# Designs tried in a protein design chat: miniprotein binders against q9bqp7. Part 97

Target 1, 240 residues: q9bqp7
Amino acid sequence: VPQNWFPIFNPERSDKPNASDPSVPLKIPLQRNVIPSVTRVLQQTMTKQQVFLLERWKQRMILELGEDGFKEYTSNVFLQGKRFHEALESILSPQETLKERDENLLKSGYIESVQHILKDVSGVRALESAVQHETLNYIGLLDCVAEYQGKLCVIDWKTSEKPKPFIQSTFDNPLQVVAYMGAMNHDTNYSFQVQCGLIVVAYKDGSPAHPHFMDAELCSQYWTKWLLRLEEYTEKKKNQ
Below, E stands for the ipSAE of ESMFold2; O stands for the ipSAE of OpenDDE; V2 stands for 0.75 times the mean of E and O plus 0.25 times the DockQ between their complexes.

## First folded at step 9 (miniprotein)

Design Jd40
Fold by ESMFold2-Fast, scan of step 9:
Structure Jd40 (fold): chain B 240 residues (1-240), chain A 98 residues (1-98)
Amino acid sequence: as target 1 above (240 residues)
Amino acid sequence: NEEEVIELILEAYKYEEEGDYEKAAELLIRAVKLARELGNPRLLASALFLLVEAFYKMGRYEEAAEVARELVEVAKKLGDKRMEELARWLLEEIEEER
C-alpha cells in the first residue's frame, strides 16, 4: 500500500482548538467486530528476528522461574500495567472522582516515575478511546491524546522493569502510536489533527520515566512501516 | 539431573550477553549431551536453540546448520510449531551465509 494513497495526516483537519470541540475528553468504547486491531496486526506480522528474540527471552525466563513461575510473572506484569493505565486515566480525567483506592494507585512507583512528564501534559482531548481507520479497516484503543510541551500528541504509557533510554528499545511501540494517529485523523468521531507521538516508559522503582517524542517527520516514516505491516497482515489472512 | 542442565543453559545465556560465544557453546554442548541422556526433549530443545545462535555468532555455519536441523526434528516431536518455524527460519538464514 503506497503511503501517498493513505497519508497519515488529514489535510482537511487542524490541530488548533475549534468551537465544535467537546469540553470533556472523548472516550469512545471499543466495539467487538471482525476488523483487526492494531495490536493483532503487529502481533501477526512480527519479523522472524523479533519472534526469535521474544522466544529467546521466554525460554530463559521459563528456565529461571519454572513454567508456573513464568505464568505468575507475566500475569503480575499485566496486572501492574493495567493498574498504571487506570491510575493515569483517573489523574488526567476531570470527570473521575479521586477515591481511597485511586489515592493508593497514585502512590505506586510507576506513577512517581511519570510525575515529571505529567506536569508537561495538558489539554487532554481523549482518554482510553477507540479509533477506527474507516478506509484501511483497522481499529485500536489509544491511551491518551493531549498536549505535551505544547504539541498535540498520541501518548502511549508503558511500564518496564529495565530502562529503555532509546526509542529502538520500544520495539513496535512507534508503529502502534502512528497507527492510532492515522486512524484518529481519519475517524469521523474526531475532528482534530494529531501530528506527534509520545511513548512514555515508566519504571517500577520510581526512577524518572523516559519520554520518546516523535515529531511529524518521524511519525510519517513509521506510518510507512505500519502500512507495510498492515499489507502483510491482509495478505497472510487472504492466504489462510 | 535436570537442574544441572538448566544451570548450564542459564550460565550460557550469561556468557552470550558478554559476547563470549565460545564459552557459551562449550556449556551448551554439555547441556545437549546431558539432556539427551535424561530423555528430556524440552530441555534438549532449549539447549539446541541457544547453541544455534552461539555457532552462528562465531561464524561456524556448518555446525549451526547441523544443530538447527536437529532442533527442527525435536520441535516436531514436541508439537512446538513456533519453535519448529523458528528453527526452519534459522536454518534458512544460516544457509544464506554459507
Scores: ipSAE 0.710, ipTM 0.933, lowest interface PAE 0.8, mean pLDDT 86

Design Jd41
Fold by ESMFold2-Fast, scan of step 9:
Structure Jd41 (fold): chain B 240 residues (1-240), chain A 98 residues (1-98)
Amino acid sequence: as target 1 above (240 residues)
Amino acid sequence: NEEEVLELILEAYKYEEEGDYEKAAELLIRAVKLARELGNPKLLASALFLLVEAFYKMGRYEEAAEVARELVEVAKKLGDKRMEELARWLLEEIEEER
């Protein structure tokens, strides 16, 4: 149990749309400041087990590809992920600006991978949008807030070369999702409440993406773990 | 012959994925010896890193601790702070089992 517990859900908010909701999805820009981001907190509080597994993977890849090959591989993975997110933002925007350049991305294996999930996504309320938890003092940039199979979710799009059929295989991704959720629920720039999460793992070869739905109960469980990571980050920063 | 050491380490990764830590350790012990003879501390660190895991998984904690201690020293010489920290953590995990 964290020492400074705070609720993930805001009792003053509803997941139902209200009159103040904009007709287009929100896209609040992330501003530079000294407030830590969700990704920074998670990266600086990785367990030694997680660091070990990451180093083991890195060592093997460097041995297989060489230093330059590994750098090129990592750069390509990053670029593919960025393009995947850009394509999804374009697809989910009310005014789809389909240009020839965008159409090339829409034919990627990753986009083919998520087609069956996209058909169940509607009511998009935020895309590539900044969130800030005013009380806990952290920020983040979430991918998407939309209804998935009728439930309002924070949706996080991931790319992977290895199958991720279980939520446990996605590491800190559940913590990232609930951190964004808790921030949005207490951010004055938003008026609604999100109680569910969805992690979508897409595959380069077009194999069907794995959706990991997180109901309110599961989100509450991961929220407690996120609060512990945030507490660890705060303690480590005080010691520097 | 750095390529021979590289091949031994990559083969050991495959055996570890299959859960065959005994075979992985055999290959890694050979890789460690060759890397030392070649004077290649990066290959040595890579082989030692994986060998610690193999010995640990086999319950050979005394040998795992010896390899982890050598990995700490090799990482220090390389200036690899992350590997040094991981090697110290591995040694702590091993000491808990002993």
Scores: ipSAE 0.567, ipTM 0.882, lowest interface PAE 1.7, mean pLDDT 87

Design Jd42 (at its last look DockQ between E and O 0.95; V2 from the best seeds 0.76)
Fold by ESMFold2-Fast, scan of step 9:
Structure Jd42 (fold): chain B 240 residues (1-240), chain A 98 residues (1-98)
Amino acid sequence: as target 1 above (240 residues)
Amino acid sequence: NEEEVVRLILEAYKYEEEGDYEKAAELLIRAVKLARELGNPKLLASALFLLVEAFYKMGRYEEAAEVARELVEVAKKLGDKRMEELARWLLEEIEEER
C-alpha cells in the first residue's frame, strides 16, 4: 500500500487528562510557510471522478444562477461557514472569551442545527489550533478537539445548504480528520492522544445536524488512504 | 435563443438525476444543435459535457467517445484547461469500457 507508512497513533500518549495539560483550550496559530497544508494536499490530489462531480455541480449552478450569481452564491456559502466556525469557537471557549464576542455570531440556522450535538460535547482541549507532522511534513488547522459522548475526538464542523450539498466535502472529510489526528498525535505542542473523529454536518434551515463518528479502526483505514494522497502529492511536486 | 439552450440543459440535468439518460440525451442533442447554430461555445461545452455522461451511462460508447473528442476541441478553443482535462479523462474511461 503506502511506500512510506507511519503510524497514526502514538503509543506514548493517553487520551485522559494528565498533569501537564493546560487548563484552557489550546489555540496555536498556523504559520505561513512552504510546508503543504492538509487542504492543499487533498485539493491537489483529487481523483478525476471527484473533479468531474465538482465540475458537474458547478456547470449546473452556473446555468441556474448565471456566472455572477454563482460567484455570489459560493462567496456567501464560504462566509456562512466562516461565521459558523467563529460561533462554535466562541460557544466552546471559556466564559470570559464568550462575553467579548458579537452575540449575532451565535444566531444562525447552523447553530440551531448542532444544538443536540453540542450537548454531548465537553472537555475541550483545542480550538482552531495548528498541527504539524514533523516527520511527514504537513500542517493543518483543526476545528476542535473535545470529548463527544465520552470519547476524545478531532471534531470537524461542516455546513450543508439544502438542496444542493457540497459532495466534494463529504468525500475527503474523513481524510482531513485523520490527517489532523495523526499530526496532533506526533506534534510536540500537544501531550494527549486522539483516536476518534467526528464529522458534524450542520444545515442552514436548522434541521438536526448529522454526526459521523469515526472509531479508531475506521480512522486507521482512512489514515492509510491519507498516506497515499500525501505520497501522490509529493510525487507530483517532484515533476513540477 | 440562449435561454432555450439553458432550459434544455437544465431539464436534462433533472432527467439524469432520475436515471432517465435516454430522455436527457434527446434534450442535450437538441441543445448541442442550437448552441452550434447560435455560435455560443460555452453553452456548447456545457451541453456536450453532460451529453458525454448520458451516452456513457446508456452504454453508447462510440457516440460518447465522439462527443468527448468534440468537447476536448471546444474546451481548447475556450482556454478551459479543467474542462479539457476532464474531457480527455472521460475519453479514457470510455475507451476502457470498449
Scores: ipSAE 0.719, ipTM 0.942, lowest interface PAE 0.7, mean pLDDT 87
Fold by ESMFold2, look of step 10:
Structure Jd42 (fold): chain B 240 residues (1-240), chain A 98 residues (1-98)
Amino acid sequence: as target 1 above (240 residues)
Amino acid sequence: NEEEVVRLILEAYKYEEEGDYEKAAELLIRAVKLARELGNPKLLASALFLLVEAFYKMGRYEEAAEVARELVEVAKKLGDKRMEELARWLLEEIEEER
């Protein structure tokens, strides 16, 4: 139970974009200063058990691959994630007409993995766009705001080499989605709000991606957990 | 032989994954002994780290605490702040059970 509760939804804001909204997706530039990012908050507030399990995994990987092999593995995973997001932004941008950007970006198992999901995505309103919660003082960079099967969602794209068929297996991803949602709903750069979330887990081998839909009630439940993480973060920074 | 230490630790990971902490501990005790003889603090820390968990899961708290204290000192020598913090946390967790 957060000590400083704040609503995820804005009662003064419609969940429908008006007719005067821009025809191209919003892309608000990220300006970072003393305000913490969503990902920083989550990284700094992992439980001791979660940190232990990650270190356990890291130690095993280093024994299997060697120190240099592990560094190469993690670098390649990061690069593939970056290329995946770049490809999705290109695919979902209505003003993208450069076919050369599509050549090598579209030749990945991750892009194959999400094809069935992309067929259900329409009405893109934002791509790689900054959000700021002025009252709670945090920032983020959301991947996408679009309709999924007729529901306007904050959509987060993730890569994985292991199947994640249940939302619980996506760890902190639901918190990330609702944090972006809450920030967007209270950010004056946006004229509408979003009440649903979607986490899409894509697979390197091209297997069909797993979508994890979050309705408004589920988003509200995770929002409470996000507020607790944000409170924990601010308390840690006060004591440093 | 450093390759033998690595093999013992990786085999212990497999037994811990299956919940056989007694077998994992047997392998890790040998790995710790060999790593000390070789003077390899990185391999020693890796073996100690997993051995603390094995003893803790078996309810052998006095032995888990002894291993955790050694892990703290080895992590300090390595300058591995992450491992040192985890080792101290593990020691606190063990003390709650005593």
Scores: ipSAE 0.671, ipTM 0.923, lowest interface PAE 1.0, mean pLDDT 87
Fold by OpenDDE base, look of step 10:
Structure Jd42 (fold): chain B 240 residues (1-240), chain A 98 residues (1-98)
Amino acid sequence: as target 1 above (240 residues)
Amino acid sequence: NEEEVVRLILEAYKYEEEGDYEKAAELLIRAVKLARELGNPKLLASALFLLVEAFYKMGRYEEAAEVARELVEVAKKLGDKRMEELARWLLEEIEEER
């Protein structure tokens, strides 16, 4: 049980969309503060087994590609991910705010992969927006807040070269999603709350993306795990 | 030849994926020897790293611990803090099984 328990959901916020559906998605800039990001917390609190598996993979890739080849590979993966997020932001943004859609960004296997998911996405409330949990003292940048199949979700878009048909295969991604949910639900910059999460794993070959829907119960379970990771991070920082 | 060491390690990865840790260990022992002869500490670290796992999976904990100790020293000399920390952890895990 976490020592510093905090609820994921804010009882003071109504689940009812305030009647003013903001015509424009929120885009709060991330402030560079001494406050740890969700990503940093997760990276610093990985299990030794996870670290081992990642290093084993890295060592193999370096042997296969060479050091320079591996650097190029990692750079390309990062660039592809960035372009994918930029394309999604462009697609999900209102038409009136669409700068010249670089049509080239839309011509990717990843975008093809998510087309069936995008059909079920509506009511976009935030895109690439910063969240801060003031009490628990962490920050994050969430990809999207929108309705998926009529349920308001924090949506996290992931790229993968390998199939991830199960939520368990997404490693710490569920923790990231609930961390963003909990922060948003208690961030004063947001007037609404979310009760659901969605992880979408897009594939480079254009094969159908896997949606991993997280209901309120599953979110609450992962939230407890997130709190434990946050406590571990805090303890590690006190001892450094 | 450095290419031969790389080949041996990559082949060992395949055998480990198949669950043939004995064959993997055989190849890795050869790779370790060749890497030492070449004076290539990076390849030596890579071979030792995978060899720890092979011995651990076979229940050869004494040999796994010896290899892990060597890996700590090689990583330290290379200035690879990540590998050093990981090798120390592997050593701790092996000692607990003992």
Scores: ipSAE 0.735, ipTM 0.939, lowest interface PAE 0.6, mean pLDDT 92
ESMFold2 (binder alone), look of step 10: mean pLDDT 85; pTM 0.833

Design Jd43
Fold by ESMFold2-Fast, scan of step 9:
Structure Jd43 (fold): chain B 240 residues (1-240), chain A 98 residues (1-98)
Amino acid sequence: as target 1 above (240 residues)
Amino acid sequence: NEEEVFELILEAYKYEEEGDYEKAAELLIRAVKLARELGNPKLLASALFLLVEAFYKMGRYEEAAEVARELVEVAKKLGDKRMEELARWLLEEIEEER
């Protein structure tokens, strides 16, 4: 195993609130850039096993739905996820910004699914906010940074049709979370430290969402794996 | 009858999700034969792809390798580079177990 020369945590930063911190959550817009995004790195460095599982899923869905049905299904899943994230951003904003709220969207099964998690979320510091790792040269758009059960977390909201009771069932999601965390911890637009992650898998039928909490040790373990994926991406770019 | 091949492959997916690879393989062997008779290489590739997994999960590595080799050739004829690369990787995984 290669040694990790780039730490996920920044020793110069604290997770404690600072009086100079904004009272409203940060929302730094994502700029179009030649620097690779977390999602692009992960997509271009999928393992052969992941590619196999994706192809297996795709073939099954096309057989069940037809090619046009598969297109509509994937488009619908994307739109539902986008609406779910928009609803969560609205719910977690500390001020009602006179934004007309889609009451039907706020009462969706996904929002019902996540209610018991939201009761434990407070102290929101960032929503739909861009992060960039200054040294490792990658960017991302994180969903949320807030306290979950008293611990400051990078929180990633996911929708799923099938149960995901174990963190291993979420595949690359832990890598995505720690990539955002490491970037935020080294991004000059942010002043605080995040040491924990949370993946929340919400269900369309309103079944209780599965929270996957990642403590500092687990985050460090996944950070090592993320660095390997980033290195693989960089090497692939050199060899084309 | 292409509809019959579709039904066999979909039913095999169901058995694989339940962990019944023996029953899945039975259905897929029949799907492969019918797809060959119909001259439909896309359905043939789909059935072969799933059959490789079934044989592999059952520890039947020699048969898995034979099916994977046929999948490589079918994928080449289809111009399906992604499936060809996956079939070659499956062969490597099977050889590692052997």
Scores: ipSAE 0.473, ipTM 0.851, lowest interface PAE 2.1, mean pLDDT 86

Design Jd44 (at its last look DockQ between E and O 0.87; V2 from the best seeds 0.74)
Fold by ESMFold2-Fast, scan of step 9:
Parts: sequence; C-alpha cells; structure tokens
Structure Jd44 (fold): chain B 240 residues (1-240), chain A 98 residues (1-98)
Amino acid sequence: as target 1 above (240 residues)
Amino acid sequence: NEREVIKLILEAYKYEEEGDYEKAAELLIRAVKLARELGNPKLLASALFLLVEAFYKMGRYEEAAEVARELVEVAKKLGDKRMEELARWLLEEIEEER
C-alpha cells in the first residue's frame, strides 16, 4: 500500500483548537466489529524474531514462577496497567464528579513517575476514545489526545519494569501511536488533526517516566511501517 | 527430578545473558538428558529450545539443526503450535548459515 495513496495527515484539518471543539474531552465507545483492531494487526504480524524473543522470555518466566505463578504475574501486570490508565483518565478529565475517584489509584508509583510530564499536558481533546479508519478498515482505542509542550499529540501511557530510555526499546508502540493518529485524522467523529505522538513509559518505583516525543516527520516514517503491517495482516487473512 | 532440570535450564539462561554459550550448552545437554529420563516433554522442549540458540550462536550448525528437528517433534507431541512453528523457522535460519 503506497503511503501517498493513504497519507497519515488530513490536509483538510487543522491542528489548532477550534471554537466548536467540546470543552469536555471526547470519549467515543469502541463498537464490536469484524474490522481488526490496531493491537490485533500488530500481534498477528510480529516478525519471527519478535515471536522468538517473546517465547524465550515466556519460557524463562514459566520456569522461574511456574505456570500458575506466570499467569498471576501477567494478570497483575495487566491490572496495574489498567489501574494506571484509569487514574490518568480521572486526573485529566474536567468531569471528575461524573466518575468517582479511587484514591488508591492516585497513590500509585506509576502516577508519581508521570508527574513531571503531566505538568506539560493541557488542552485535552479525547480520553479512552475509539478511532476508525474508514478507508483502511481498522479500529483502535487511544488513551489520550492533548497538547504536550504546546503540540497536539496522541499520547500513549505505558508501564514498564525495565528502563526504556530510547524509542527503539518501546518495540511496536510507535506503530500503535501512528495507527491511532491516522485513524483519528480520517474519522468523521473528530474534527481536528494530530501530527505528533508521545509515548510515556512510567515506572512502578516512581522513577521519572521517559517521554518519547514523535514529531511529524518521525510519525510519517512509522506510518509507512504501519501500512506494511496492515497489508501483511490483510494478505495473511486472505490466505487463511 | 524436575527441580534439578529447571535449575540447569535457568542457570543456562544466565550464561547466555553473559554470552557464554559454551557453558550454557553444557548445562542444557545435561538438562535434555534428565528431561528425557523423567519423561517430561515440556521440560525437554524448554531445554531443546534454548540449546538450539546456544549451538547456533557457537556456529555449531549441524548440532543446532539436529536439536531443532527434535524440538519440532516434541512440540508436535505437546500440541504446541507456536513452538513447532518457531522450531521450523529456527531450522530454516540454521540451513541458511550452512
């Protein structure tokens, strides 16, 4: 799929605030559909090397923790991530009275980890909101769209036990971010344009989170890679 | 005993982290033998999986290929399609180096 046939940015949209934009962040629910999600596409198109490394990690963890211990570990990691996202949505939402705050969610080391980044976040446009690319036929649920240091970004919140000081260490996360961006920019439920991405890796011990800012050029580079993954997914499904 | 096999494999993981594939292979060869004696195909698959990598990293491609072929058969018996596919891919990678 040629990138020029399916550009990531929509030339008919502005990245600047519009007076008609709602004061409350958008939260469009994800509808059940036969259309593949971003996460499904990425999971189904992992390279053999990525699958090998994941299986190597899994084998070692099962030996260390046992089958039940591994299941508990992965369940706890997932739950901590979910709690972290819920806390961030609560913190960034101006309608906190519509959502009862859980003080335990706000006391997490992960939340302490992101404090310095949150100080630079403003102008929230969307939280936990569904996006769909009508032409390319994929869907996703993005975490947040807001201004980071004055730039409108698709922001993806990640938790990690290992330090991730370089964007290369975040694996497919840049692809996930640009997939959401391209979908939002071509989704009729949204009126604005996003040209930047931000991956924030938070740490359980409260160590300062690592922000990975993606400017428009970097987003365009990852968009080309996402289109290839989407094409691989489509071809794989035709042959199954 | 299963705990002994697990200890050998976990020690081999640590040697591989240090780039010491020769010592890792020695431990894994012992783990493979014990897993076979115990009749534990899951531990056998775990040991064979890591042993393929150790032989490959050492440039011992004939031995890596033999271990990968055994891993394919063990994975089939376990019904582990992911491991079976990975073992076949590893075998293909090994053949390209030969």
Scores: ipSAE 0.725, ipTM 0.939, lowest interface PAE 0.7, mean pLDDT 87
Fold by OpenDDE base, look of step 10:
Structure Jd44 (fold): chain B 240 residues (1-240), chain A 98 residues (1-98)
Amino acid sequence: as target 1 above (240 residues)
Amino acid sequence: NEREVIKLILEAYKYEEEGDYEKAAELLIRAVKLARELGNPKLLASALFLLVEAFYKMGRYEEAAEVARELVEVAKKLGDKRMEELARWLLEEIEEER
């Protein structure tokens, strides 16, 4: 049990969207503060087994590609991910705010992969928006807040070269989603709360993306795990 | 030749994926020898790293610990702090299984 328990859901916020469909999604800029990001917390609190598996993979890739080849590979993966997120932001943004859609951004296997998911996405409330949990002292940048199949979700878009048919295969992604949910639900910049999460794993070859829906119960379970990771991070920082 | 060492290690990865840790260890022992002869500490570290796993999976904990200790020293000499920390952890895990 976490020593510093904090609820994921805010009882002071109604589940009913009070306001009319915001005509424009929120985009709160991330402030560069001394506050750790969700990503940093997760990276610094990886299990030794996770670190081992990642290093094993890295060592193999360096042997296969060489050091320069591996750097190029990593750079390309990062660039592809960035372009995918930019394309999604463009697609999910209201038409009136659509700067000139770079049509080239839309021509990707990843975008093809998520088309069936995008059909079920509506009511976009936030895109690439910063969240801060003031009490627990962490920040994050969430990809999207929207309705998926009529349920308001924090949506996290992931790219993968390998199939991830099970939520367990997404490693710490569920923790990232619930961390964003908990922060948003207690961030004063947001007037609403979310009770569900969605991880979408998009594939480069255009094969159908895997949606991993997280209901309120599953979110609560992962939230407890997130709190433990946050405590571990805090303890490690006190000892550094 | 560095290419031969790389080939041996990559083949060992395949055997480990198949669950043939004995064959993997055989190849890696050869790779370690060749990497030492070449004076290539990076390839030596890579071979030792995978060899720790092979011995551990076979229940050869004494040999795994010896290889892990060597990996700590090689990583330290290379200035690879990440590998050094990982090797120390592997050593701790192996010692707990004894």
Scores: ipSAE 0.737, ipTM 0.940, lowest interface PAE 0.6, mean pLDDT 92
Fold by ESMFold2, look of step 10:
Structure Jd44 (fold): chain B 240 residues (1-240), chain A 98 residues (1-98)
Amino acid sequence: as target 1 above (240 residues)
Amino acid sequence: NEREVIKLILEAYKYEEEGDYEKAAELLIRAVKLARELGNPKLLASALFLLVEAFYKMGRYEEAAEVARELVEVAKKLGDKRMEELARWLLEEIEEER
């Protein structure tokens, strides 16, 4: 039960934007500030159980790979994720690069993995765009806002080496999506709002990605959980 | 010999994945003994950490608590505050089952 409840949707905004199909998706730059990011809030409010599971996994990986091998592994996972997001931004952008080859970015099992999802994605409104919740004072960088099967969604792209067929197996990703949604819906840089979310888990081997659609009711449920995490974060910083 | 401790712990991870906590505990008890003889506190902590979980999953809470108390002391000697905090939290969880 959050002490400072705030609505995820903005009653002053239309469900539809003032412009029907912009030719260029929004890309609001991320600003320097002291306001916490969504990912920082989530990292700082992990339960002891989650910290235990991460340590257990880390200990096993270090035993398997050695300390240097583990560092290399984590660096490669980060690079693959970065390359995946760069490729998706390129694919979803209406602009063409005439002088540079993008083919190396497109040669990825992760990109093959999401092809089924991309066929259902249209009406891209934002790509790699900053959001800020002015009242609750947090920021984020969302991956994509677009229609999925005709419904405007905040879309979050994730890479995984293990199958995640259920939304529960995506851990804090639903909180991240609704935090971005709530921020966007109250950010003056945006003239429209979004009531649905989508988490897409892509696989390195190219097997079909798992989509996790979040309707407005499910988003509201996770929004309550996000508010509790934000409150927990704020209380921790007051007690320092 | 440190390789042998690592192999025992990794095999215990595999048995835990299969749900065979009794076999995992057998391997980890051997790993703990060998790590203690070698004087390798990092490997000792790693083995104790997984052994606490194995005993807890088996419902052997007094044995889990004993292992967790040793893990607290080993983590202190290592200066590993994250592991010390986790070991103390595990003790709290085990005491709640008591």
Scores: ipSAE 0.649, ipTM 0.910, lowest interface PAE 1.0, mean pLDDT 87
ESMFold2 (binder alone), look of step 10: mean pLDDT 85; pTM 0.831

Design Jd45
Fold by ESMFold2-Fast, scan of step 9:
Formats: sequence, C-alpha cells, structure tokens
Structure Jd45 (fold): chain B 240 residues (1-240), chain A 98 residues (1-98)
Amino acid sequence: as target 1 above (240 residues)
Amino acid sequence: NEEEVIELILEAYKYDEEGDYEKAAELLIRAVKLARELGNPKLLASALFLLVEAFYKMGRYEEAAEVARELVEVAKKLGDKRMEELARWLLEEIEEER
C-alpha cells in the first residue's frame, strides 16, 4: 500500500439520479496551470519496457512509410482521434446543433464501429469535462460520464487500427479512467459518484468496437496502481 | 540498395511477431551487413535494434550483448539519445540474465 493512499470513492456522494441533476451534460473547461495532467503523469512514468515497445513501433512504421510518411501518418491518426471524440460529443449532447461538416465526421468507420455501444449509453452527465483532484493535485479532461447498460461510468473512447493495433497507453488505459474517476468523485464542481469505468476501442474499418467494462472492485485495484504512478511522478519532479 | 535492406528488416518484423526468432535473426544479419556496406547508419541502427531483441528472445545473450554494444555506438554517432538510452537499458537487461 502507498504511503499517500486515498480512496477512489466518496462515501458522501450518491450514484443515483437526483431530481435537480441538469438535463444538459456538464462541460467544465480545462484551464492551463502548473498542476500535472493525468496524461503527463502517465507519459513521465512510463517503464523502460513501454518506451521500448513504442520505439519498436516507431522504427517499423518509419521503415514502412518513410520519415515524411510517418509524420503524415501520426498527424492523421491524431486528427482522426480528435474528430472521433468531437463526433461522439456531438452525438451524445442534446444541446449541440450538428454542423454541415459534422455529418462527414459522423460517417467515419470509427463511428460505425461504436454504434452498438452507443445504443446502450444513456443519462449523459458530462462530456469533454475537466476534473481536478483537490487533495492529490492533478487534473484531467475526461471524455464522457454516462450510464452504460444502466451503470454510471467514466467512458474513455479509443481508436485502433488493424493490422498495427499498438497503443502506448494500452497498459495505462485503466489507470487513465480511474484517475479521472477519483478526481471527479472529489471535485467540488461535481455532485455525483462514479464507481464504474468503460474503455471502448473503436476500429477504423468499422468492425464492432470492443467494450472493456470495469466494475467498482477492478476500479479500486487500478486506483492503487495510479496512486503509485502519481507518487513516482512527484518524486521525479523533485529530482529535476 | 536501401530498398533491399528495408525489405529484409520489415520481413524480419513479421517473423518476430510470429515468434520465429531464428528466421528473423537470419534476415537481420543480412540487413546489418548490407547497411554497413551502404554506409547507412540509420538503417544499421534499425536492423541492430530488432536483432538485439531476436537474440535475447532466443537466449543468445552473448550475441545480444555484442549487438547492443554496437547499437550504443551507432546511436551516439547519429545523435539519437533515445535509441542510445534504450540500447544501454537492453544491455543491462541482457547482463541480468547472466
């Protein structure tokens, strides 16, 4: 057990719907500051094994595409991921008017991939919303908080390409989800409790997305691992 | 021919993914020789990097260490600090198997 362990769930909060809950999903803007983000903590505490696997992937891609082709590929992957998240926000937000070009975003293979998951998503409470853990001093931008098959979840949307399905954060995806969950559960801008996570991996070719559901027990296990990564980050920062 | 070296390394990646490290190493040894003849240190580094892994997975630690040491020197000449750090870490991992 880490020395600075804190609980992921807030016993003073309810996971049940409140009559005063807003009908419009929350969207708290992320403000730039010196407090580390979940993404930065995870990137700065990668194991040598993770760094090796990422470099192995980069070396192969550069050989296949050339240096200019690799640069274009990574820019396109980033842009496709960003557009996928924007399209999902538009689909799940009842208050947003779809723009004409958003119709093209909604027709991607990634959106087709996730259709069967979306039919089980309801009661959206937050979209592209900032969270801050006031005690542990980290921030994040979560994708979505909604009910999946009746359970309130922090939902993280991921894109993956076949035949090269390597993602640096494959091992860190559960940590990212629980980091957001713990922050939200202790963030005064939010009044509800989230106890479950969902990682959805969507595919470029429109193949059915894979949902990875995380119940409360699994979230608690990954929370302990996230706290260790956060502590490692803090120690590395002191030594810089 | 740089294209030939690239094709050898890419074929080696496919064998490595299938767990056929012996065939991967054979292709990479040929790629290393050709990259040296061409005087292309980037392709040499790419071939050496995967070859270290292939030898390591086969339990051929003496050969893995020799290749890793060469990769450190090639990375230094390229100014590739990330590759240099990874090559040194690979060498440490190899030495621990002894």
Scores: ipSAE 0.654, ipTM 0.922, lowest interface PAE 0.9, mean pLDDT 85

Design Jd46
Fold by ESMFold2-Fast, scan of step 9:
Structure Jd46 (fold): chain B 240 residues (1-240), chain A 98 residues (1-98)
Amino acid sequence: as target 1 above (240 residues)
Amino acid sequence: NEEEVIELILEAYKYQEEGDYEKAAELLIRAVKLARELGNPKLLASALFLLVEAFYKMGRYEEAAEVARELVEVAKKLGDKRMEELARWLLEEIEEER
């Protein structure tokens, strides 16, 4: 149980669309700041079990590929993920902003993998946009806020080489999603309430992506775990 | 040679993935012996690291603890602080089971 609890949802905000809402998706730039990012907090508070599994994976890969091969592999994975996010932002942006329909649509198996998910995405409100929780003192850069099957969601796009059909297999991804959600719900740059999350795991071979929908109750459960990780991060920084 | 040790460790990873910790341990014991003979502490650490897991999964906690203690010392000599910390944590986990 966290010692300093704060609600994920903002009781002063509404889920209903407002006529004064921006007509184009928001894209707030991430400012350089001393405030820790969501990914930094999660990286610095990994459990010993998580560190063990990461080291086990790393050692096996280095034995298989060699030191240089491992560096090339991880660099390529990072680049593919970056291009995947760039393609998604282009696809989901209004035509008037990027003027590109499907330049990269068939260039990657990852894009083919998410086609069936994209058909259910509409009402995009934010893309590659910065969020800050002023009270809890953290920042982040979320991928997308849009309606998925009619529900407003924080959507996080992930690439994976291995199947991840269960949300438990996505490690800290649910924590990342709810951290962004809680920040956005209390960030004055945004006026709406998000209560749902969606983790979309895309595959390189074009196999159908696995969507992991998180309703309000599940988001609340992961929010408590995020608060514990944030508390642990804060305590570790005080002791260093 | 080094390639033989690497092949033994990689084959042990495959057996562990299948849940066959007994066969993985047999391969890793051979890998440990060869890595010591070669004087390659990095390969030795890799083999010991996976061997701790194999013994632990088999419930062979005394052997897992002995291997973990050796891994701590090898990691110290390598200057690998992350591996040293993991080896110490593994030893704590093993001791709790004993």
Scores: ipSAE 0.674, ipTM 0.924, lowest interface PAE 0.9, mean pLDDT 87

